# Ledger of designs, part 6: VHH binders against Dimethylsulfide dehydrogenase subunit gamma (ddhC)

Target 1, 240 residues: Dimethylsulfide dehydrogenase subunit gamma (ddhC), of Rhodovulum sulfidophilum (Rhodobacter sulfidophilus) (q8gpg1)
Amino acid sequence: DSLNAGNIRLVDPEETVPVIKIPDGIYLRTPNDPDDIIWARVPEFRVEMVMAPPVHPSVGLRYRDEYPEQDLVVQLARTSERFYVRLRWVDPTRDMSTLRDRFRDGAAIEFSESDDSVSYMMGTDAESPVNIWYWHPDGDRVESLAAGSPGSLTRLDRQPVTGASEYRTGHGPDDSQWIVVMSRPLASEGDHQVSFERDTIPVAFALWQGADAQRDGLKLVSLNWIFARMTPDAAPAPGN

## First folded at step 1 (VHH)

Design g13 (framework vhh_8ghr_2)
Fold by ESMFold2-Fast, scan of step 1:
Structure g13 (fold): chain B 240 residues (1-240), chain A 124 residues (1-124)
Amino acid sequence: as target 1 above (240 residues)
Amino acid sequence: EVQLVESGGGLVQPGGSLRLSCAASGFTFSSSYAIGWVRRAPGKGEELVARISGSGGSTSYADSVKGRFTISADISKNTAYLQMNSLRVEDTAVYYCAKGRYSFYLTPSQYDYWGQGTLVTVSS
């Protein structure tokens, strides 16, 4: 039940990973249940996360500053009706973990609206807008946001993404972890909501740690985009 | 067509100085993206040593070069510079100019357009 990086495959930057189609007749018992048995059928992969400051970089930024190791474990799945992402990571508050500290954490998946987008930060590239699903631990609230240029982070009028989480405490150092599931209908409603009608979608990830997840907190981002393949692998014909 | 052309490399003694230039074409410098200098030495990985964005001189440096190297940009000439002072033998590498899609790119893998590179040799 702990994150074991040695047993989970590390994906390369810009690697294509399949979104696993949940077989016909298999259903999640409750929407977004992070412990649903279906997750045992979805391969895990590990994404390398790097530290980013919460503000625009300046002369004070150190590219080679050491940071504590932080891996994000990701699973991507879909049904004929919904897209699902499951994230888990070791809790960085560990020895100081309180209810208030847990409420300061956050996690996001970012979807490029174009096939070429490489923006890792909200509001960073007007030529490559992104849709962001931002999970907050305070009630498992997920915000659907749009970002297309510096300072253009916008909460979208429609909020179709639902979330659920589990915080698991351990007794040893680094044993505590968050497990988060977010999902949305495949049908897109409104501007800037990601379209799942594309064969492949660039995705990136972010984790927030600290007193204010969007301000004054530590932000970790994935090194590059990976490509989520929506088109399922061809199944053999019945009887072959 | 995006092109980045480096110049200014060469042989220098320890403690010496060099200024590298990066002439850009096919785009105009703006605050929306990063221009960086990445170096590669034989047997070592890629290191982003310096980065700049915007006319305000928003800059960042690797710890290994902080206080010795200075990155700058001349928007009217569409050219970026790396001023290298107090050079050390370990600064010997091929230096590449690179463009990233966002001004806060932290690693070489995040840069999507690269020049051909210019060799800097610091010998003692």
Scores: ipSAE 0.000, ipTM 0.118, lowest interface PAE 14.4, mean pLDDT 72

Design g14 (framework vhh_8ghr_2)
Fold by ESMFold2-Fast, scan of step 1:
Structure g14 (fold): chain B 240 residues (1-240), chain A 123 residues (1-123)
Amino acid sequence: as target 1 above (240 residues)
Amino acid sequence: EVQLVESGGGLVQPGGSLRLSCAASGFTFSSSYAIGWVRRAPGKGEELVARISGSGGSTSYADSVKGRFTISADISKNTAYLQMNSLRVEDTAVYYCARGTYLPWSGYSMDVWGQGTLVTVSS
């Protein structure tokens, strides 16, 4: 699987993926621009997204026929000042001109606040909280949230994350896509905001679909944690 | 009605092997779910020992069993397996098959559990 051949590799469960350091001074445009040329320097990888368990039986009746195989394309990068994530996914049911007045659900990246646990089997692990960056398509609003126990979702006092998005229509219904960029300064203030001073950070992803004419929304989540490795400086040359 | 049924537990000597089976009914294995094996010994907490994606792809193991246990799935039989080799007395536990999904607000959630199968490792 080569990115140079246009093939985007599927990341392994619990794989360590580098957060690419963009050289200082290569800032040519607004970093949150989804079309910024900086993104051509950042490797893409695919994350398998699975349907969250249905809360209502009617959702379960259709989920295998609609959106059963959805991959999320992820790029992770940082400068000396900010952390960036770029998310891209196909929304084959969306025609932007037809859906102009409809709300579509969002996208999120989750960061584990703990290096002690990478297993959240029952959602009862209050000692392993997560910081969530939740992008909303209405106004490109991003909320920084904390969650620990089941149903424990808290909006944080500081909201340092900025977002931008683009919906690209393709020639057919199966090639239209959302592109979302979220970023935050590396320095953080307040409890539960992710720290980028850690060597590796477990990350996970979520997509919300179906906040349209259907009452029952569809939620897709990544199956496994992926470990994001911060790459600030080059190692010294061998023998030095 | 959705359920998981385990089989294959029993008594085995240290260094021996066992193969556990987990038969699913009321749903089919797909990329929408992970299948995990969770064990619990009396007086200890629960430990997720192995996990496989529902399509039979990606696997993950706890450090305590890595290199000794192998998880697999047979999509045509709608059945997951745990091959346990080089068993130790410390592996004695009730083993549960569980269907899991990562939830954004709560982490991994196991929403369907089997009844459990006892594995006893002793001489």
Scores: ipSAE 0.012, ipTM 0.198, lowest interface PAE 8.7, mean pLDDT 71

Design g15 (framework vhh_8ghr_2)
Fold by ESMFold2-Fast, scan of step 1:
Structure g15 (fold): chain B 240 residues (1-240), chain A 125 residues (1-125)
Amino acid sequence: as target 1 above (240 residues)
Amino acid sequence: EVQLVESGGGLVQPGGSLRLSCAASGFTFDSYYAIGWVRRAPGKGEELVARISSSGDSTSYADSVKGRFTISADISKNTAYLQMNSLRVEDTAVYYCARHSDIYFGEWSYAFDIWGQGTLVTVSS
């Protein structure tokens, strides 16, 4: 009924959530259409998002008594050909830069290449590469990035991820929302692009909001992995 | 080719000012990239002294330079600047500009993937 996230289940840290297979004969009206009726069939879950920790003790945000917290609503689905993620979050203002139609809002999903969870606290020596899909509302651009250690954040040569979005205006601050869909073919294109042939994939999220006009905006992250299970029924291990 | 080139280093007396420039080529400043200035003094480790987002709206500074240094960017010239005022002997270092992710997912998200060659700043009478 409402766009309020209060009735949507909050996932536990490191919980396994299903990636729903869209049945044969059902199709999306347009690729990545965020208001396609098929999304009513995909379970929603809520991820707690918190302000990103400072990157250096003497640089960045001063911690305060109050910390911005927000929920991100996530839906994960696939067809036989593509993987889809749909993200929804409350944003009372469609924030844009001083350049007309440039947006200060953004969203990302991160996929671990390892089958085990990766700790955000594993440090700069972690041998756990990740693939990141970063959506920027400027032209619904999605960039596929890879990272594994400090200095290794790299834009990948192939950019197979497509995005689409809708800013849904409501009457109060809890009613206005960004809705973003990102998708990619299930077939992997090159090194460090996530493989969807795995049974489960650790995923994490980031959200950028233009909440304060005197700065680029608030950056929020999920601090815990959740596990995206590609098949709701137990699947044989890849490579069997 | 993707490159960052620093300029503006030199010898300056204590209390003086200096402006460093960082010119980007082979890429443009982008919504998920930021530019940082990292210094390395003789016999010391690296210190991130200043950072600016690609939009130019968000800046941050190390406590050691806050109130004295100002970072800025000129998007039309694809160049970032570090204005250094009230320079102290302890500011003597090689200053590097580096491209930095504007997205934070943990420690690797502040990783620098492109580094300049460095420019020497010497503060001495």
Scores: ipSAE 0.005, ipTM 0.248, lowest interface PAE 10.4, mean pLDDT 72

Design g16 (framework vhh_8ghr_2)
Fold by ESMFold2-Fast, scan of step 1:
Structure g16 (fold): chain B 240 residues (1-240), chain A 124 residues (1-124)
Amino acid sequence: as target 1 above (240 residues)
Amino acid sequence: EVQLVESGGGLVQPGGSLRLSCAASGFTFSSSYAIGWVRRAPGKGEELVARISGSGGSTSYADSVKGRFTISADISKNTAYLQMNSLRVEDTAVYYCARGYSTWLDYTGSFDYWGQGTLVTVSS
């Protein structure tokens, strides 16, 4: 019931979505908790995900006659101290009761470092540098990466992003899901880490899925990019 | 339990050669897996220097090592190798062996299991 992604609004290409400001103190006891009550106050939106070109074309698509459908549910929020993203997606795999089966999944958010341009999809040619937060289920590890022309991906020396996740088994084969929260301090330190001092930040998404340990994995990327609008702090009271 | 155990690092003079080994246990090399060698040098970020599919399929190399390094896999021994020739001072780094999937991106974040690292020092 509660996991039905079909009831969540699909975002339009280049749509501006708000990053909701949460009052300080609300997150302090349960930072990165995917089940924190605060998430009921943050608008959900759905992003259409499409198959990325394989890195090794001779292997990647041999088991596929058509492109799989997968939607990603996204929530964006911030406090005065931290930026948060919550990602949720339905895993169509029938049985994921073992820890090992989870290690092939992954999720990422991409932030454009430029106000003038954004990649069409994560994994296509980028002319402007982007900062990528890549979540891995193994230990909820999040890597902060940079990508730039000519499109190389590099792990950054500072790794300020923390992650937490939950895999929830539903009653039917198509209602099991990953829920992932990633967060970082608003203060940016080091080259290529996204700055949250900007009014709007172009964002894109990627999702990795596997079949089983002996078969191909898939990379899905957002077809549409969106603009994340930082909700500003309230104006100071008169006389302050 | 999946493990990757590296060996073969050490001190070598410029122009010399080393062969790094990565012994895998807990899984079998197949075309579904990719093995990468990632290095981290003092004052620099991580660099994926070489990648191979587990059955000796597609290979890729960083521009900095093309023509000098060769990645290979011995499926019968469940071991991957990095043959390093014409070594330079700038090749000095800790070298990590990592497992990924053949369909994943060709970068360091796409690997799900990592070895402990082995130090390679190129100096007189």
Scores: ipSAE 0.000, ipTM 0.154, lowest interface PAE 15.8, mean pLDDT 72

Design h01 (framework vhh_8h63_2)
Fold by ESMFold2-Fast, scan of step 1:
Structure h01 (fold): chain B 240 residues (1-240), chain A 122 residues (1-122)
Amino acid sequence: as target 1 above (240 residues)
Amino acid sequence: ELQLVESGGGLVQAGGSLTVSCAASGFTFSSYAMGWSRQAPGKERELVAGITSGGSTYYADTVKGRFTISRDNAKNTLYLQMNSLKPEDTAMYYCAADEYWSGLYEDEYDYWGQGTQVTVSG
């Protein structure tokens, strides 16, 4: 299965997308199963990922020439108890299998702790922090981090996010893809963990490349915040 | 013409087991999601199990751990293995198919069979 980009809707920067509520009484085979039947019911949207702006002159040279634009497919869902994000993308370094066994790419979702005035990279300053869920392919480990500015990452004391992944091989070049699910209970504990009690949450995405996946400026990011709407649109009231 | 034909229903004692089957024809079975719903006298119809084209499964809480849904794409056949049957499992059991799989809502399935009666006595 390729990314199937032509059949998936491209979302614009600053667009509002729904977080689908899974009805009560529906049982998931496993909480983080990336191939669970519920995912067929959750709308997919496509996010264009671009190279993050360089923080050093040497980074700028690699940036322009070596890291093309890439699509990320996103699905957002929740139950009464948990929030879920499912990400899938084509692996651009599939041919370097030995290197990838040691230095695999990472993926993240970023949640603004404020409305929509933070940087898509890591917040604009320490007073406008973001919560980041950073998936590592080694053992499907997810780190919950806080960031206030570029290069200012703090690992939070509570690590409530669980992850699961699948690498699907395709039948042609650029058909192989990562599929990653991350989830957390809706109830938040501790400072800087995102609160799902808001009706709309700004989210952004990041994808890290190769051996330097953890270094600022060597990542693909979504250009602007996308607004995740926790509450579905209500039907019009009588007389509207 | 898409056709679904259920079989294997009957009378079974409480605590017993029964397998119902659905023979499918007129479509590419392997690409469709399939499900089993049931309707007991005086009750609304309930989706009890579903299976995607890829083999991922869903079960209603009322049957989880007792029922197993499976498919045989070579035979175009869907199965529901029912273990530890209870009198409250007594219902007409319907086979369902959907090309685009909702999985979550019974009323979103496009195609249905005529049903097979399962009666559990005790």
Scores: ipSAE 0.000, ipTM 0.111, lowest interface PAE 19.4, mean pLDDT 71

Design h02 (framework vhh_8h63_2)
Fold by ESMFold2-Fast, scan of step 1:
Structure h02 (fold): chain B 240 residues (1-240), chain A 121 residues (1-121)
Amino acid sequence: as target 1 above (240 residues)
Amino acid sequence: ELQLVESGGGLVQAGGSLTVSCAASGSTFSDYAMGWSRQAPGKERELVAGISSGGSTYYADTVKGRFTISRDNAKNTLYLQMNSLKPEDTAMYYCAAESYDWFGDTEYDYWGQGTQVTVSG
């Protein structure tokens, strides 16, 4: 595993993972810096990724029978002011096309607006709308989107999410990786933006691998929802 | 904006060969993934072959080894070469084009009016 991902714990289906609170008084000069020293203190976990199934016959033109193995390493953290997600995955090719009709590399986190577990089919459950943060490598743009059913993907009026990335070339082709940080203030503004006032939030992930001259683009999604625990304070210690 | 017009259908004997073509006009043909679907009376539409903008191909198990999809970007034309035809291949054959949005999901679909292929035995 070229991410050292064999040493990183795979999350269980519907597992609750903590969002690590960065203590007061720690200053982040470049809060979105993928290399910030604080990330060494945030636990990593691995998410199982599968190829997205087609939602109607026309998307079959992109469908592949074979599923390549893909590791996604995730870290979740917060301050008193902001939420952060850091994603790492192996990508031997750096696809940064600015053309909308060309496939490109991308990464997303999805937040369920429901507190209940939902299927791993992101954006396809009309009863469970989601807020999506979609990172683009061109200019580290992050789009905040809403989806409630197939074909209902909508770009939100407010775009509060910032992104930063680094493409690191490893010692071999299979060691090259994207590292992406996305961040937003904890305070929500506007409809359909995720609220961090909830105790736990179901989250899911997606990756897009850009097409090259000999290959179609590939969309991978997380197999299962996990729960991000947003508890701002630990329960009071007994007898304290 | 993209318009697709199929041609080349007709009557052919079992075991024979036929090539159907799809001429594209309007948008830039080379940017689209292209495919062939078929529908026989009383049956659901089946995707039989697809080809990406980069030339990667897909075939349904029902036609794999017998049909060949190809594209000519200079002529804005998609082809389906059908060999070893069977009566079960009798259907209206439709040309399709897909473009993908920034997220890799289908943004626009275009379909032709179809060309009839009849295989007699």
Scores: ipSAE 0.014, ipTM 0.271, lowest interface PAE 8.1, mean pLDDT 74

Design h03 (framework vhh_8h63_2)
Fold by ESMFold2-Fast, scan of step 1:
Structure h03 (fold): chain B 240 residues (1-240), chain A 121 residues (1-121)
Amino acid sequence: as target 1 above (240 residues)
Amino acid sequence: ELQLVESGGGLVQAGGSLTVSCAASGFTFDDYAMGWSRQAPGKERELVAGISSSGSTYYADTVKGRFTISRDNAKNTLYLQMNSLKPEDTAMYYCATDLWEYGSEFSYDYWGQGTQVTVSG
């Protein structure tokens, strides 16, 4: 457990998770700093990640039997000005320093544009379009994308999301991890950018683990949607 | 807006060679898998070759040993080198990307306009 993942609560399918509001006036040393002390105050959740299914049998060569499942640790927070997501996951590819190695990792959070009705099925051919924030380690670049109806993936004209990361190296194969923070102003500009004026937002996750000289790349997706609650003062519904 | 523009098709004699290319724009080309599909009249569309962002390749059994897929990330261009062409390779060839489907590796639902390859026997 290099993530301490066994001690972090696994979210239930379709669980509602509060987005923690950071009070105005708390000094954040640097926006997106993965080591900012504020993250110690934000509850961690564990999301089960599985290999994305191949859509054509001949592309199965891109997948391998190793590491079909991985945990992703998620934290969600906001200020009066910005929304933040912090992600941690084990990267078994550590000490990549050889001249022929290719290291191309990625992480994404997906926001459904539909408030209430969410299907478990992962894909872009949904009636409800999604906004995707795709982080790339090269320069901590984040792409804002739209997917779903009308049925295509589109790079959006405005790219308002910023990212920051840390690769934390350990001594064992499961000791190395990526820590990634992505954030955007709460004010939404342009079509298909997620609106944070909604009470709850369905979210899902994806991870891309790059290839090295000994292995192919790996793509992982979350099994279930969870609901991010933007209004943290909302009382939970009475009952189960 | 994602765009894929194929070129390089034409008429070639059986046993000959041809290279088709695909110019990509509107996305971070080097971060995504690319592929080539083809469709002959009266047949289903067939995925013939694919290449991952890391350079891992796969080939349909119908073209293994004859076709080579490659990519040039500096030019945002995908290539398919076709050798030992057969009349049954006659088809419209489409460049494709897995960018269309979140959570799907090689959905290849986003194709270019296509380039016609005709092999005479």
Scores: ipSAE 0.000, ipTM 0.228, lowest interface PAE 12.3, mean pLDDT 71

Design h04 (framework vhh_8h63_2)
Fold by ESMFold2-Fast, scan of step 1:
Structure h04 (fold): chain B 240 residues (1-240), chain A 124 residues (1-124)
Amino acid sequence: as target 1 above (240 residues)
Amino acid sequence: ELQLVESGGGLVQAGGSLTVSCAASGFTFSSYAMGWSRQAPGKERELVAGITSGGSTYYADTVKGRFTISRDNAKNTLYLQMNSLKPEDTAMYYCAAEPYDSEWFLDTSEYDYWGQGTQVTVSG
């Protein structure tokens, strides 16, 4: 299968995107199945991913010119009980490194714990933290992390996020892609786990591409937060 | 820049029919999900019908079987055909648009763009 970005809407910086409520009575065949029929009915949007920018803008522009931009296709959905994100991106090589300290293919969604965040970086200090769901291809492991400043990652005590993935090969080197689903119960438990009781949640994304012998792995990030708007549960009709 | 203009409202007797229309401009109408909501005096706004870019439709239980939503992409126009009107259908009717197309846009919060409305009054 190809990415088929022709009909997929490119999100603008700080745009609001809906988190689709899956109607009551419709059940996911397998909670994290990337191929569940439900995903054909959730709108896709496209996020421009660039090489992780350094602090100084001139250096960031130089790296962006050196490496082509990547597309990340995102779908956001929820049931009455769980939040789901589905990610897909082109990756010509499947890098399943078995060493914990080596770069490998990976993907993350980052949630701002504050209602207002204009930073595209992981939180600026302890009072502006982000919750990160970091997917690893080895065993579809997802880590729930907190970040309060650049380089400050803490693995949270509770790990409520589950993941599933598929690597699809296609015709030609740029037709192969990862498809990843991550999900968690809407009810949050423990400090720094994102709360889904908010009307809108700032989200950002990151991708890791495997290392080669001459370079550490490549980290791609979305430049700006977008706002995920939670679709509320339907209120009961008067008299019913 | 994006503009939605509703028309076709008016006074109609119970049991009658009325069609309201929404003229869209300033965007690629054919790629947007479109909807109709209504608001009666002192009540919350409710989504009564929705239609995806592909033509899939949704209706609230209160209007199902009586109202029909349709779109004409060549004319950039959205329609709501209302049959068997009841006094409780009296409301201001609003046109809505959303760039993220989904057959599950079942709530007013899913739509980012709205018109100013057209009044429908059904006499008993």
Scores: ipSAE 0.000, ipTM 0.149, lowest interface PAE 18.0, mean pLDDT 73

Design h05 (framework vhh_8h63_2)
Fold by ESMFold2-Fast, scan of step 1:
Structure h05 (fold): chain B 240 residues (1-240), chain A 121 residues (1-121)
Amino acid sequence: as target 1 above (240 residues)
Amino acid sequence: ELQLVESGGGLVQAGGSLTVSCAASGSTFSDYAMGWSRQAPGKERELVAGISSGGSTYYADTVKGRFTISRDNAKNTLYLQMNSLKPEDTAMYYCARDTGYFEWDESYDYWGQGTQVTVSG
């Protein structure tokens, strides 16, 4: 099956989206299972992803192929114990036939540590840092990072975020998709780890696909911050 | 502007050790995350190690436990200590400045000509 992104609501710039509270007593069979039943109860939304602006002259001098439109499908949920994000996207590489290249992909969610407006790419300055959860397909590693100024990125001492993924292969490159879940306990341990006790948290997203620096890489970022509302809406009633 | 010059490569027997170095000039080295990548003939470039401005490190699974990245901000120098070398470690080694996510190749900007490491066995 395709991503079906055209039937999923596109978020507006600076929109507030709810984090859905999963009722206590829901059985979670495997932590971060991308196919867990809970995901059927969480609304999906689309985030438009755009190619990141060049940071250095070397990026601007490289040849770049035109890529198809890349939307990211996002679901946000929490239990009484954990926060979860689920991401789905189609591989933007139109002529790739080699499955090994998937292992260089990456996906991230970025949380502003401040309620003030900050840059969603790196952070505005050291006083307005961003906490980043960076997922790696090899071993489903998730790194918790902090970024506070251009060129300043730090791996945090505590690594509380866990991840799981599934790659669904279609008939052609445009039919293949990644599904990634990342989660962390609601309780925050250590500096620069996002606090989920806030009413609303600014979030942004990024996707990486790259090759040798002599070939064009691809880094996509969400167009604007969106605001994740932690004050829970009731989970949707079970459908017929 | 920042200029990077790699050195310290050479020929070594399997099981041996080498340290390669990267000297930075022209800009403030300590403000940047730095990394090492390698490329063997006919293969894609692989990021093997990264180190943030604060000293946090990343290692590729292929080298973890054998290689150690370090920096000396007073000397504007980046190091890669390579232990228990294998023939598969034979490659041109490049140092680079990081522009974002320091563990992935797409975040790095490479300006050196590299230093060749050859492991025989």
Scores: ipSAE 0.000, ipTM 0.138, lowest interface PAE 16.0, mean pLDDT 71

Design h06 (framework vhh_8h63_2)
Fold by ESMFold2-Fast, scan of step 1:
Structure h06 (fold): chain B 240 residues (1-240), chain A 122 residues (1-122)
Amino acid sequence: as target 1 above (240 residues)
Amino acid sequence: ELQLVESGGGLVQAGGSLTVSCAASGFTFSSYAMGWSRQAPGKERELVAGITSGGSTYYADTVKGRFTISRDNAKNTLYLQMNSLKPEDTAMYYCAADFSEYYWTEDSYDYWGQGTQVTVSG
């Protein structure tokens, strides 16, 4: 069940999902431990991921419906001090360092700086920029980026996001998965870093996968914004 | 608006050399993989070279060892140095941007320019 995304509820377009508050006084092992017991208490939801759409409508013929769909499992939580996102996806491709070195493997969450009118394409204009947290498997490095339109991607001066990951191998095609946690203090420092002092934040996702034999690397994106509600229900204590 | 403008094509004799250039505007050039494809009349388009934002390069077997792709991020310009040109290199050459950061297939690249014609006599 925990490895089968098909058993997890698919989020509707523009649905509001709660960010689960971990009560004060709960002791986490580490800020980014993907296996911390608190994650068993945070509801999972599934986001449909598709091949990245064309940058401009005039180039739409380059993208085709036959590219595979994939599910991304998401969990959102916070403490009084930090925001956390946990991402999980099935990756049947053998984990090989040579493959990883040749392709941009990674996962990202993007946050709209406005409450609406922002494209899942990394923003539609300078008045509706997005903040992107891009996780790289090499050293669990997370880059905090800003984008206002396709091609306006900029690395931010402050890099406050930390990441941790685990690749779990199993027997069978649906047993192997990446698990990634990214987190940042709730306090925002610097321009274009997302503010968590909002009631609701639009979020979207991207996933990069390496070649899986006879196919080149693949970029997948979510097609619709999901609204993360920052005034959430309290999470139960671990072990209770 | 996003724009790619190719230049530097022309007529060259077999065994000669030529450099084509691409001026990019309307996007953060340094953040994206860039490439060169070509198409001869009546033939399929072919990706001949690619370069990632980090500088890693790809070459099609047809041009490996003869062509060199490079970028100048300060000038928002992509280059393709073509050496030991053959008549079969005759084609319209197109500059492309890959917003996915994967450049192994034609499907990952977007083209917005008119191209630059390279004709190799011989």
Scores: ipSAE 0.000, ipTM 0.122, lowest interface PAE 15.6, mean pLDDT 71

